VHH binders against Gamma-interferon-responsive lysosomal thiol protein (GILT). Designs and how they scored, part 6

Target 1, 207 residues: Gamma-interferon-responsive lysosomal thiol protein (GILT), of Arabidopsis thaliana (Mouse-ear cress) (q9sv73)
Amino acid sequence: GKSGKVKLNLYYESLCPGCQEFIVDDLGKIFDYDLYTITDLKLFPFGNAELSDNLTVTCQHGEEECKLNALEACALRTWPDQKSQYSFIRCVESDTKGWESCVKNSGREKAINDCYNGDLSRKLILGYATKTKNLKPPHEYVPWVTLNGKPLDDSVQSTDDLVAQICNAYKGKTTLPKVCNSSASMSKSPERKWKLQVSYANKATNY

## First folded at step 19 (VHH)

Design f1 (from m2 with A103V)
Fold by OpenDDE, fold request of step 20:
Structure f1 (fold): chain B 207 residues (1-207), chain A 120 residues (1-120)
Amino acid sequence: as target 1 above (207 residues)
Amino acid sequence: QVQLQESGGGLVQPGGSLRLSCAASGFTFSSYWMSWVRQAPGKGLEVVSDINEGGSSTYYADSVRGRFTISRDNAKNTLYLQMNSLKPEDTAVYYCAKDESYVPWEFDYRGPGTQVTVSS
């Protein structure tokens, strides 16, 4: 990771309604508020999928989820920057049935398709599986967010809360985004609390 | 101890060619996927190419496809990157990477890198 930046990790799975909403409606604020300058955002597409002893992956929302997770894994590898990564993931999760258009418009179509159709996608998924499984504490549901390696506190219940936490966590030397300076003056009244339909890790596959 | 050492970088004119090598030691080279990654000034690490254990599967970034070729000699514990038709945009430090986690932005092992500069 980049030195000095706040580490923000999102553990998610495709076809998870709460994940989709969070990605599309909330996570984008990292870029809108220029928080990406002080935040190292990483996306982990695996979620509540299960990895068997024979390395078979079973996804909570069925095979289509597995495919989309693999596609997203391939896409994430193609860009060095988190903004491009997020943009693509947002595209797919905004309309999962229209994922092909996201690939076509990505500028990285060949790389993504080659990865997806080849054995690289499998390697990537296994990597994400390992990262997700090694969480401490284990994730209870998705979307699961960690800040500097720790799950978000229960007090973080909105995007504004998340922004505040990121601002407070930053210990780097670069200039803070404007939103960090104004957060102290923002009333909590306008905050929209998250009402995400999360997918729980302990639930059986629902397909 | 895992060790990777890149070589073959240098200054070339646009359209020129370079061949990078990576000497690997301290692990069973033939059992691992290997990658070339690069970092241009002010940019993050970008995956250039991947190759599976035996060399039968190769992957390329769209920006280098058709110009770069990744290969490996497992008997020599060496990874290669043939770079043809080089462009100024290819200017970067190139790293040989052993990626165990396969997280795109996190490579477990890299060498010190070799500088590639493409300039007229």
Scores: ipSAE 0.880, ipTM 0.946, lowest interface PAE 0.5, mean pLDDT 93
Fold by ESMFold2, fold request of step 20:
Structure f1 (fold): chain B 207 residues (1-207), chain A 120 residues (1-120)
Amino acid sequence: as target 1 above (207 residues)
Amino acid sequence: QVQLQESGGGLVQPGGSLRLSCAASGFTFSSYWMSWVRQAPGKGLEVVSDINEGGSSTYYADSVRGRFTISRDNAKNTLYLQMNSLKPEDTAVYYCAKDESYVPWEFDYRGPGTQVTVSS
């Protein structure tokens, strides 16, 4: 990265319950713990959607998921900074039925609606499809999280584990946030172990 | 082999106008969406405007809507940004970008940029 920050990439889909929980409950810690000083957060809305030969997108949780993925892709294009991007996406993921209120209250309603209702949203989603398709190794489920391009290993089972991995991966010169000393982070942790309901990548074969 | 070269930047007073140009070569210009992106001092890259292959669809950041106009001349392989009613907040390096990935932190190709400074 441009600042030596740890690249934290989330590959997700908007109606997966595990993705919603991760975005709403866990990703906020990047900002609450001042981890943003050592972390570059990037979000990739596409998830387990499929792309046909004629470039038709079929989403795992139906057409509404396709629409919300596109909406969130537009938000990622609309704001240049990760905090603003996250704030909007967290609003939608906190209550997906209330997404229109998130748009109206964003301060960017025109830009988001133009993107969402036009051909730009489709171009954005095809870009995220390409990025998700090019994952090595291929993702097996969502939410799929990589640190500096590598999937989380199975030892990471809580937000505290993720925080520790980010702290340990950082090799820049910025002073580490106090949460990286672990004892500063423990008193307010909302839970010790993740209970995410992941969504598995689609199978090609029916039986 | 893709080459993009911006021009037309400079110092201008608030309320003034500039027209940015971007000369493109090394690819089939008319086959790609093009964008203007800018970077203000100490800030990340902001997408200012997008235009599709034929110019029939255009998109703008809300901060520039009504003041900036993106256009393209596919016969001249040139992208334009007409910038009217300029404000100090528009001060930035402006980049022309060929961008098929459309992820917000990645532009496949962009030029070296042109400085726009809006001040008294």
Scores: ipSAE 0.692, ipTM 0.875, lowest interface PAE 1.0, mean pLDDT 87
Fold by OpenDDE, fold request of step 20:
Structure f1 (fold): chain B 207 residues (1-207), chain A 120 residues (1-120)
Amino acid sequence: as target 1 above (207 residues)
Amino acid sequence: QVQLQESGGGLVQPGGSLRLSCAASGFTFSSYWMSWVRQAPGKGLEVVSDINEGGSSTYYADSVRGRFTISRDNAKNTLYLQMNSLKPEDTAVYYCAKDESYVPWEFDYRGPGTQVTVSS
């Protein structure tokens, strides 16, 4: 299993600028720095959407967001490995208008489309809704990142900070990636602080 | 408590067939989506097939489409997976998985699994 790895969860929604930036520009470092060897990354596409009592979903950025979230939910179910999952999500979020090409080039087009066009996508979204709504504490905005079930501290303001937190959180027995070494960290270029345009949970819908 | 028990696995030659069954108890079987998932050596859990509560909607991984058929008998609380034209790459432990509270992707409830080995 994935026991012993750091649990890294991203709660996000499509068409969220900060989410897109984080996914495309920052989250990939988990793989670039071989942190995936010590990290269990999970993605949760639902974000600030609302679920009514009659199980109707209303997305913050409108119906297009709901569609993209559903698509991504289907894709996430398709691959057993986090790298393939991330690669697809990154593809979609890098160009949401061109998401069809991501599906076509995925090698799993039929499964993704069947899920998306059927009632399975709805089922999956409701699952992500439950996971997102059960967060403790509740998310305040997206992208919302948790490390071992806890939201990131305010001190985490860059990808390098995130890397450091992951390295520090790991208590497993396998060898740490090189990036976790102090000497390696000091050799890094000046940190790029996050300036993410987040979407707040308490804000009105932005269609 | 939720109980799932897979059966029907075994050793078969390439091109052979198997029919897996999953006996369910401890919950209202007809109220839940069910899934078959598999885990090959050194790989993670892969979704093989999904079926809705009544069996009217079925879904398949691309790798098994046209060869595998998922079905259910709600009166018998049983899930099935007909596996035809088996390939070596289908070798894995197969699990019956229950979806709980609209969370079908974590597979919190699974049986002990049944081994399927496809080899010449």
Scores: ipSAE 0.874, ipTM 0.944, lowest interface PAE 0.5, mean pLDDT 93
Fold by ESMFold2, look of step 19:
Structure f1 (fold): chain B 207 residues (1-207), chain A 120 residues (1-120)
Amino acid sequence: as target 1 above (207 residues)
Amino acid sequence: QVQLQESGGGLVQPGGSLRLSCAASGFTFSSYWMSWVRQAPGKGLEVVSDINEGGSSTYYADSVRGRFTISRDNAKNTLYLQMNSLKPEDTAVYYCAKDESYVPWEFDYRGPGTQVTVSS
């Protein structure tokens, strides 16, 4: 891009276990490793929801998923910066039944509640629906992750693989975070494999 | 073809007021949500306020609630922002935006902006 930052897009839904795990555990590494200095993170709450001809939204994990997707869309609208956006969404995804305390402790309770309880949240969700429906190639499951518009390689099996792909995709001039150094000890002994419980588009799996 | 032109910015003391206007053309103004978005030096774009097609619903960032009022005149194709009780932290370029994509980073249709500077 013009900034040189890697565009990292996550297309997700709030009650998919794999999405929750990716958001809480893996996506946090963008900030833990200072990768935010080379990464432009964008979150797209809609996932495998269906949009009828009369614009009724039906969510794969029920009405509560629709509500939490809308809440998170409001958070993305409320904060201008990706750290604040992520902090709120991580709070909700860490304990979705506790979402009200996330709102109350956010410092933006009024703006979030007005959006959530009004017609703005629906407008935002329809926008995310359009963005998700226009994916090329179409997403097959969630969490669906793209780097610079391209789906992540299917061989990506760990946080180290994600970090390496971000580092390798970066074309800007700012100093790379230390984790991008090939001598980093974490890349030699990954302790974790991706074992996400994905939710498949247009199929009844893990529902 | 979409054209948006902001005006009404300037230098004002803390506690003062300004009224921003945005003249719109090249689209059916009354069919779209409109937003005011601002960018302080070195900061990202912040959505200040939103208004729906008819003006029946308005939304505000908590930082401006009670001080700013968004409105629209669909007969004149004009969006307004009344800014009262201005603070130094309101210093920014203010943009009028046609909210077509409805996602926070995609203001493809915005004007060139108008500078608001609040200082003693």
Scores: ipSAE 0.639, ipTM 0.857, lowest interface PAE 1.2, mean pLDDT 85
Fold by ESMFold2, last read:
Structure f1 (fold): chain B 207 residues (1-207), chain A 120 residues (1-120)
Amino acid sequence: as target 1 above (207 residues)
Amino acid sequence: QVQLQESGGGLVQPGGSLRLSCAASGFTFSSYWMSWVRQAPGKGLEVVSDINEGGSSTYYADSVRGRFTISRDNAKNTLYLQMNSLKPEDTAVYYCAKDESYVPWEFDYRGPGTQVTVSS
């Protein structure tokens, strides 16, 4: 058999409002609609951060963004499966000031805290920096989404558009989730579009 | 070329011990973090343990903490995993991984793995 999942990569930063909305709302549909059966979701926390010659990381939304990116990198290391990764990161991104509760309730508190408070979190962030900086083409803003290695087409402007792209890209043998079927009775609004507040790369100064 | 070769797996009874080794070549071993990852039958990969370049920092999955010990010998270019008090749920293929190989779980630099089976 020839079956495989669609690769969906999200490059993001933890305090970008558009990233938070995308993670909480749009990615939630991957799991609510059972799209995870045909989707391989990977998350890359770094975004528009900069890495100096001395390997100092400076984050677009301040030091707290650096800390939360590192926390989320630790979670991605702690759980290799996409459901558990997403569950934790959604918790944090739903209320970033409540992140400590997400850790305490995760069932992996010691592993996450050891990573977050130790040198492993920095090592992981430098790895995500490399992956983000090696994007071809370079990302222009976050959230930056690739499907099978290619940035989303500009025509993808809604959760429904993303779901359709995933369904259409899947060429494997696994039965498609119900949401992928053509609908004769489902009510949808073609005009529903994202109003994501993206954060642009290379935005060094603001006045 | 980067080469990693795991060894030391086998069949062992619950409560037993095994010591895994990973021989590394083709890169400056002492300059990289190393990890043990495992894959149980029908499951995804799990990071078991990490160790920094000099061995001064080690990290463990909650499921193995207190039972497994990661170590390295930079003079011999060898990574180790001492596994004590083995349980049936430790049954898996164990992989040695160079630090780039688990971010984001693409694993371009891991060995072929060694099977550990814990069964009475």
Scores: ipSAE 0.635, ipTM 0.839, lowest interface PAE 1.0, mean pLDDT 85

Design f1 (from m2 with A103V)
Fold by OpenDDE, fold request of step 20:
Structure f1 (fold): chain B 207 residues (1-207), chain A 120 residues (1-120)
Amino acid sequence: as target 1 above (207 residues)
Amino acid sequence: QVQLQESGGGLVQPGGSLRLSCAASGFTFSSYWMSWVRQAPGKGLEVVSDINEGGSSTYYADSVRGRFTISRDNAKNTLYLQMNSLKPEDTAVYYCAKDESYVPWEFDYRGPGTQVTVSS
């Protein structure tokens, strides 16, 4: 069903400043530029968390991160479409202290809360843990973005660069969004380069 | 080989009821969470309900809560979905799904599905 779309995965964690900035300020362009028509966006809330042998999760930014990751995991399962998923995640990551408002206004409050307060959230987090841990190559920091299973090249340093990469990667039969025609045909400097405060995978947990 | 086979779908009027069944084989059924998912025309896969290994924990989409009931019989390797008070919006192909990776959007194993049509 989703054959032909570019696979865009974001591996992130809550309370990561670079993750928040990327999600709130940059990732939204996928929808603004109609790239969602040719892109399969998936979000993975686990990041640099550690999973022990006894299946205990320790998050890099402390227990609050773990809670927010779990909440977002529940929300992601609730909606079938990537736009609704992103909207909710953007809401939470825009104001992590105000996450309850996001849930309340979601229209899926009961499902999200039931999942979050139950054992389903843990199951989902373990799933995201597995997906994150099995990355090849392993992620070095978050936010970590892969395009068709490959990490972004160092040459991708802006949203415009990302757009260009998505456009170039698309091999489907659907008409390309307008932004692809302009971006692919022009060699212009990016409007804004990313200056994300990333969280490194090899750093200790910061409570 | 993992096999899932849904049954029990059909055409019903609004307010009607259906009971879906899913026969599972090729894996230890009692060791896995199971889900019902549905796909309406032109829409993506939507999770309808989840149930844990033993059936003690169940979850529902807000759109079906109070109307649908998920259950399982591990002795019979069968998953059930009782659907009451059906609405036209419930029209979809319903799939029994087993998560291998437990990633919300990747239902690695599904049956061929059973059509549920709610129409007056």
Scores: ipSAE 0.878, ipTM 0.945, lowest interface PAE 0.5, mean pLDDT 93
Fold by OpenDDE, look of step 19:
Structure f1 (fold): chain B 207 residues (1-207), chain A 120 residues (1-120)
Amino acid sequence: as target 1 above (207 residues)
Amino acid sequence: QVQLQESGGGLVQPGGSLRLSCAASGFTFSSYWMSWVRQAPGKGLEVVSDINEGGSSTYYADSVRGRFTISRDNAKNTLYLQMNSLKPEDTAVYYCAKDESYVPWEFDYRGPGTQVTVSS
């Protein structure tokens, strides 16, 4: 089960450059370093979207974002495992204009399309809206990452920092991935600091 | 208190059929989407099917489409899953689930489950 794993939540929106970079370049390390064995990764596609009283959603990057968020919500519903979920989301966010190929190659095209074209996608988005809006403290920008329910500290400025935080946070009984015990594996590539290319949770479009 | 109780599981041969039922109580059944989810040995929870409040919208996993049918009787507070043409791959514990937050694979409520085994 997922008991004892570090809870890692990503609150994001499609078409957000900072989100895309994080998803494509950083989040993948959870799998590359076998951190998924000690991490419960959940993705929340809603971000800075606004939900009106009549339950209309307005996305920061426009209607296309809303569509992609809905698509990704549907995809997340289809796969039980975080790796498959991430793979699909990474596919979409790597090339948002080519998202159709991601769906086509997913092996679950019909389910995703049915959800997306039906009322289920709306239901899912509303769910993600609720989860995003109920954050404590509220998110200030996206991508917004929480570790065990807490936003990342400002000291976390790179993937390596994130990995370290995950390793340190783990209190489970399973064996730690090698990356948690040896910094050598992390040093194979130059450390890349995160760019502060975030979309702020305000009315202004940031991209 | 929300309560869900599945029934109707059992052992069947490939190609056989089962009909699962879920008795719901402790909430306004007709106001919520309901789902069937399953967990096979060594695998995570998989959504099998979703149905909206009134039953007018249904959704299926690709693996069960054309074989399974989700339905509900709101007057009886009961959710159903008709499973036809069962395959060994359908072997799993099946759960009735009430999902409010729709956090991926974290259902707010589900029953204790009913075992479905498909084997020759």
Scores: ipSAE 0.859, ipTM 0.942, lowest interface PAE 0.5, mean pLDDT 92
Fold by OpenDDE, last read:
Formats: structure tokens, sequence, C-alpha cells
Structure f1 (fold): chain B 207 residues (1-207), chain A 120 residues (1-120)
């Protein structure tokens, strides 16, 4: 693991409206505010999918979700850096019907397609399944965010709250991003509170 | 106990070739997918190639496709990476990896690695 960085994990699924909104509109601030210098961001595309005893995966939003999760799993494996990973996932989740253009423009088209069309994608999905199922406590809905292995507090209700939590959690030796030094007293424009349409883990499949 | 040991690294000129080997022990080698991963100075861990249990299915990073070949000998519990037409950008520590979770940034088991340096 990257020594000293804050561990930020996102557990999500494709075609989840709240997941899409969070990924596209909120998570990007990790890069915009240079928080990536003190944060280790990891993305887990599995969410509320069910894994049977015979290792069959059933996705909450149907087979199309399973396909997109698999595609994203393949893409995530191709890049070592979190910025490239996020950029691709953001591209797909911004327009799930146009995912092919994301693959075409990725610079990793062959690797992604080979993985997706082969048996490697299944191995990756099973890996993400295991990581998601081993969460303590179990996730209740997606998007589900953990900071240093713990779910976000209920007090975190905005991107600014998340930024503050990341800044406070950092114990490394490198210089903090400027955003972390902003005094709470600065008349910040009204913060946009999260109103995400989350997908609950205990709900039946929505297809 | 799972053990992996890489060998075959070294210093080569651009256009040169190397063959890496990985000796595996402590688990049923033929039952697991195996991978080669590398870490260049100042960069993150990158997957180079994957191979299934029997060796019938292989995967490559776009940067090494056509130049590198992954293979395995299950009777000898050995993983191989033939590297041809080497480039300076291939300079890195190369690791043999056994995955169970297959999370891109977390490999369950790796060896100590072998240094590959490509320089004129």
Amino acid sequence: as target 1 above (207 residues)
Amino acid sequence: QVQLQESGGGLVQPGGSLRLSCAASGFTFSSYWMSWVRQAPGKGLEVVSDINEGGSSTYYADSVRGRFTISRDNAKNTLYLQMNSLKPEDTAVYYCAKDESYVPWEFDYRGPGTQVTVSS
C-alpha cells in the first residue's frame, strides 16, 4: 500500500443513479483539489450484486449492469494510476449507453476488449465480489464509501464534508493540499448537500 | 507457505531480450492464474501479463503486446516471461504474482522481484 496516504474506497455498481451522480459530480474533487497527493482512491464495481454458490452473478439492475461492471473491472486493471482509472469510470458512468466511445478513446482498447470478451473479466468480478462481501460492517447501500476502512460518518453529507474528513485523516509527512488549509470560517457559498438516489442492498432486483 | 522467486533480470541495451522465470512452491500451481507485474521508479504497480491455470488463455498490456510472451510449465511449477525488443520504458522491477482476489492494486502473493534495466 501507498505509505501515509488516506485510503478512500468506493463500492458502487453501474446503472445506479446515486452512484453515477457521485462519481461524475463529486468524486472528481479528489483530483481537482489535488487531494490525490494524500489519498489512495480505489474503485470497486460490484455493489449489491448477488453471488450464488455456483458463482453465478446476478446484478440489481439486470444483465446490462453486470456487463458494465465487468467492463469497468477490466479497465481498472489496465492502469496503475488512480487518475486514469477514475477518468475512464467517469466517462462510462456519464453515459452508459455510450461506453464504447470510452473504450475506443482510452488508449487501452485492445487490453480492455480482450479482458472483457475473455474469462479474465469473470475472475476480476469475483475478486471485487469478495472484497465487497468482506466489508465490516456490511454495506447497506451504494454508493458506499470507506475512509481508512471505516464507512463515512452520517455527518458527512457533502463533498466539502468529505474533503474535510480526508484532510483530517491524513497523517503523512508531505505538504497538505491548499484546500485543507482553508479556514472553516470562510464564507463558503452554500454547500450542495448530497441528495443521492442510492440503491439499497436489501432491495430486490430492479429489472 | 506460498513462495515465489523471480530470476533472469539484468542490464540490456534497447532492442535486446531477456527471459524471466518464477519458481513457485507451497500451493497447487496448476490451479491458479498467474501474473507478471512491474514497478518503474516513481510509478505504481502495473500489470504486464496474465495467464490462466492451463496456459491456454493469455492477456497482455498494450505496451508489451507483440514483444512479451507469458507461459507456464505446470509440471515444473514455473512461470516465464519472454521479453523481446526491450525499450527503456520497460525498465522496472518485475514481480511474479499469485492472485486470489484479482484486485488490480493488491496481489495476494509476490516474490522479491528481479530488476530489469534497459539502457544504451
Scores: ipSAE 0.877, ipTM 0.945, lowest interface PAE 0.5, mean pLDDT 92
Fold by ESMFold2, fold request of step 20:
Structure f1 (fold): chain B 207 residues (1-207), chain A 120 residues (1-120)
Amino acid sequence: as target 1 above (207 residues)
Amino acid sequence: QVQLQESGGGLVQPGGSLRLSCAASGFTFSSYWMSWVRQAPGKGLEVVSDINEGGSSTYYADSVRGRFTISRDNAKNTLYLQMNSLKPEDTAVYYCAKDESYVPWEFDYRGPGTQVTVSS
């Protein structure tokens, strides 16, 4: 096929410390480096939540996580563009106890609150559950990142590594951002390996 | 299989009204959420409004709240959008979209769209 933007998917849950760090500290560099011009960023709030046969959702960090996942799903529905979606979600993930201020300052308070307090948020979360549960291979922990549908390999251990992978994967016609020049990338970002506190998927067995 | 056909678009002056219709076939219409989405020139898709299976819950983008009304007639397999107090910024192609149970924010099933143009 036709070369286009690199598909960068983040599967996460709102109260996982590693997810919070990745969203707040690392993912924003895609916008700081102008990588959004070559990247199609999609965020999938569900993570390690469990979905029972009766379609009851149980979240790994309690009901508050379920609520914040739903809030963020509503934000993803509210804005069409990835920059606005990320800006809201970064606000929430920077201080999850302050999420109401993020809503009030968003310029979309009524739409977000209607979704969050109504049946639309549940519909969206069930859709994200399906997307997360259909991952191949299944995710082992969150944050779980795929690049063009494939999990990041073990060699990607920093935001600089991720940026390089995005730059190398891009096959479209848009002029590459300056960060994709190897010398510029090396000079601007010291080697900072991720120390993410990941949350592991439940691996319950039938005993 | 899934067929969605929008109609009712046109040219209208600011402050005018239009009523969009969407005829649906090839699926059990009453079992699915439906949405209106629009694409302004040079812009991405914006969700304008959502409605649940029975029509008991409706949702609106803040830019259209109070001016647009989504409704459905499950006996006629038809989705509607009443658009009042139209503004130039409402100019777009409007699509009827079937909300998939496993693709909640993607609109893989939508009609060809109907053009709404609001200008003097």
Scores: ipSAE 0.685, ipTM 0.866, lowest interface PAE 1.1, mean pLDDT 86
Fold by ESMFold2, last read:
Structure f1 (fold): chain B 207 residues (1-207), chain A 120 residues (1-120)
Amino acid sequence: as target 1 above (207 residues)
Amino acid sequence: QVQLQESGGGLVQPGGSLRLSCAASGFTFSSYWMSWVRQAPGKGLEVVSDINEGGSSTYYADSVRGRFTISRDNAKNTLYLQMNSLKPEDTAVYYCAKDESYVPWEFDYRGPGTQVTVSS
């Protein structure tokens, strides 16, 4: 469904360095620009994990990635709003070894821990697996970003490009954030391109 | 076709109790996780509680823990939410949801909802 806001989906995995940088640095700038007024951000923790026929999940960066993906899935279930969801996940992705502090400081420790330690976290991860596996076209790497259901345009190579794309895609009634009114380059240097350390998917033929 | 019908809402004073029911049909009820979700005025959908297929595992939002109890009767194809010690902030439309998508933004199957209003 559509709410008039631009739908920004991030498909990721918790221990991919590029995913961590994108979540902490690049998405943070988007939220610092007050883009939340025109953007629906949704996060899909699974990434390049594998799901066997017996429904065993194997994560690209080991068991700890599976655990942190599950933790973040539980957090996404816990809050209804994108800002709270992002704030928690940014905390974890800023220092994954310190994730326990993020849980304790969240105000939702019991709900997150019950989900994480129970069968709900696995159920959630299987749902994110389905969403990630059903991407059309299939993702090639993470972080994988879609805007209104489509992978980013090949020309989007920086956070400034992404902000411009969001601003230009918005067709709702809300007044655009101030960052959207700046169409001309004002930087002293060429526009910065992303230097994300992406993690490549294992692709099967015909998918 | 999946059909979900909530009932049991109403107007109640703070501290009161209500029991919500959800009649389910058109699918094998006992094979699916079920959820109660609510929408307060002007807000998004909040997951209140989840229950697995057999009812052996239950989960609650921290805002309702200790006050609400989810249960199911698979022989009657019915989901329940016992709500005790109700507060004004519990005022919302409550929906029974078949949680097939497993993401908080996509409740593909929910009923029309039942209004719960808690006010003095």
Scores: ipSAE 0.693, ipTM 0.874, lowest interface PAE 1.0, mean pLDDT 86

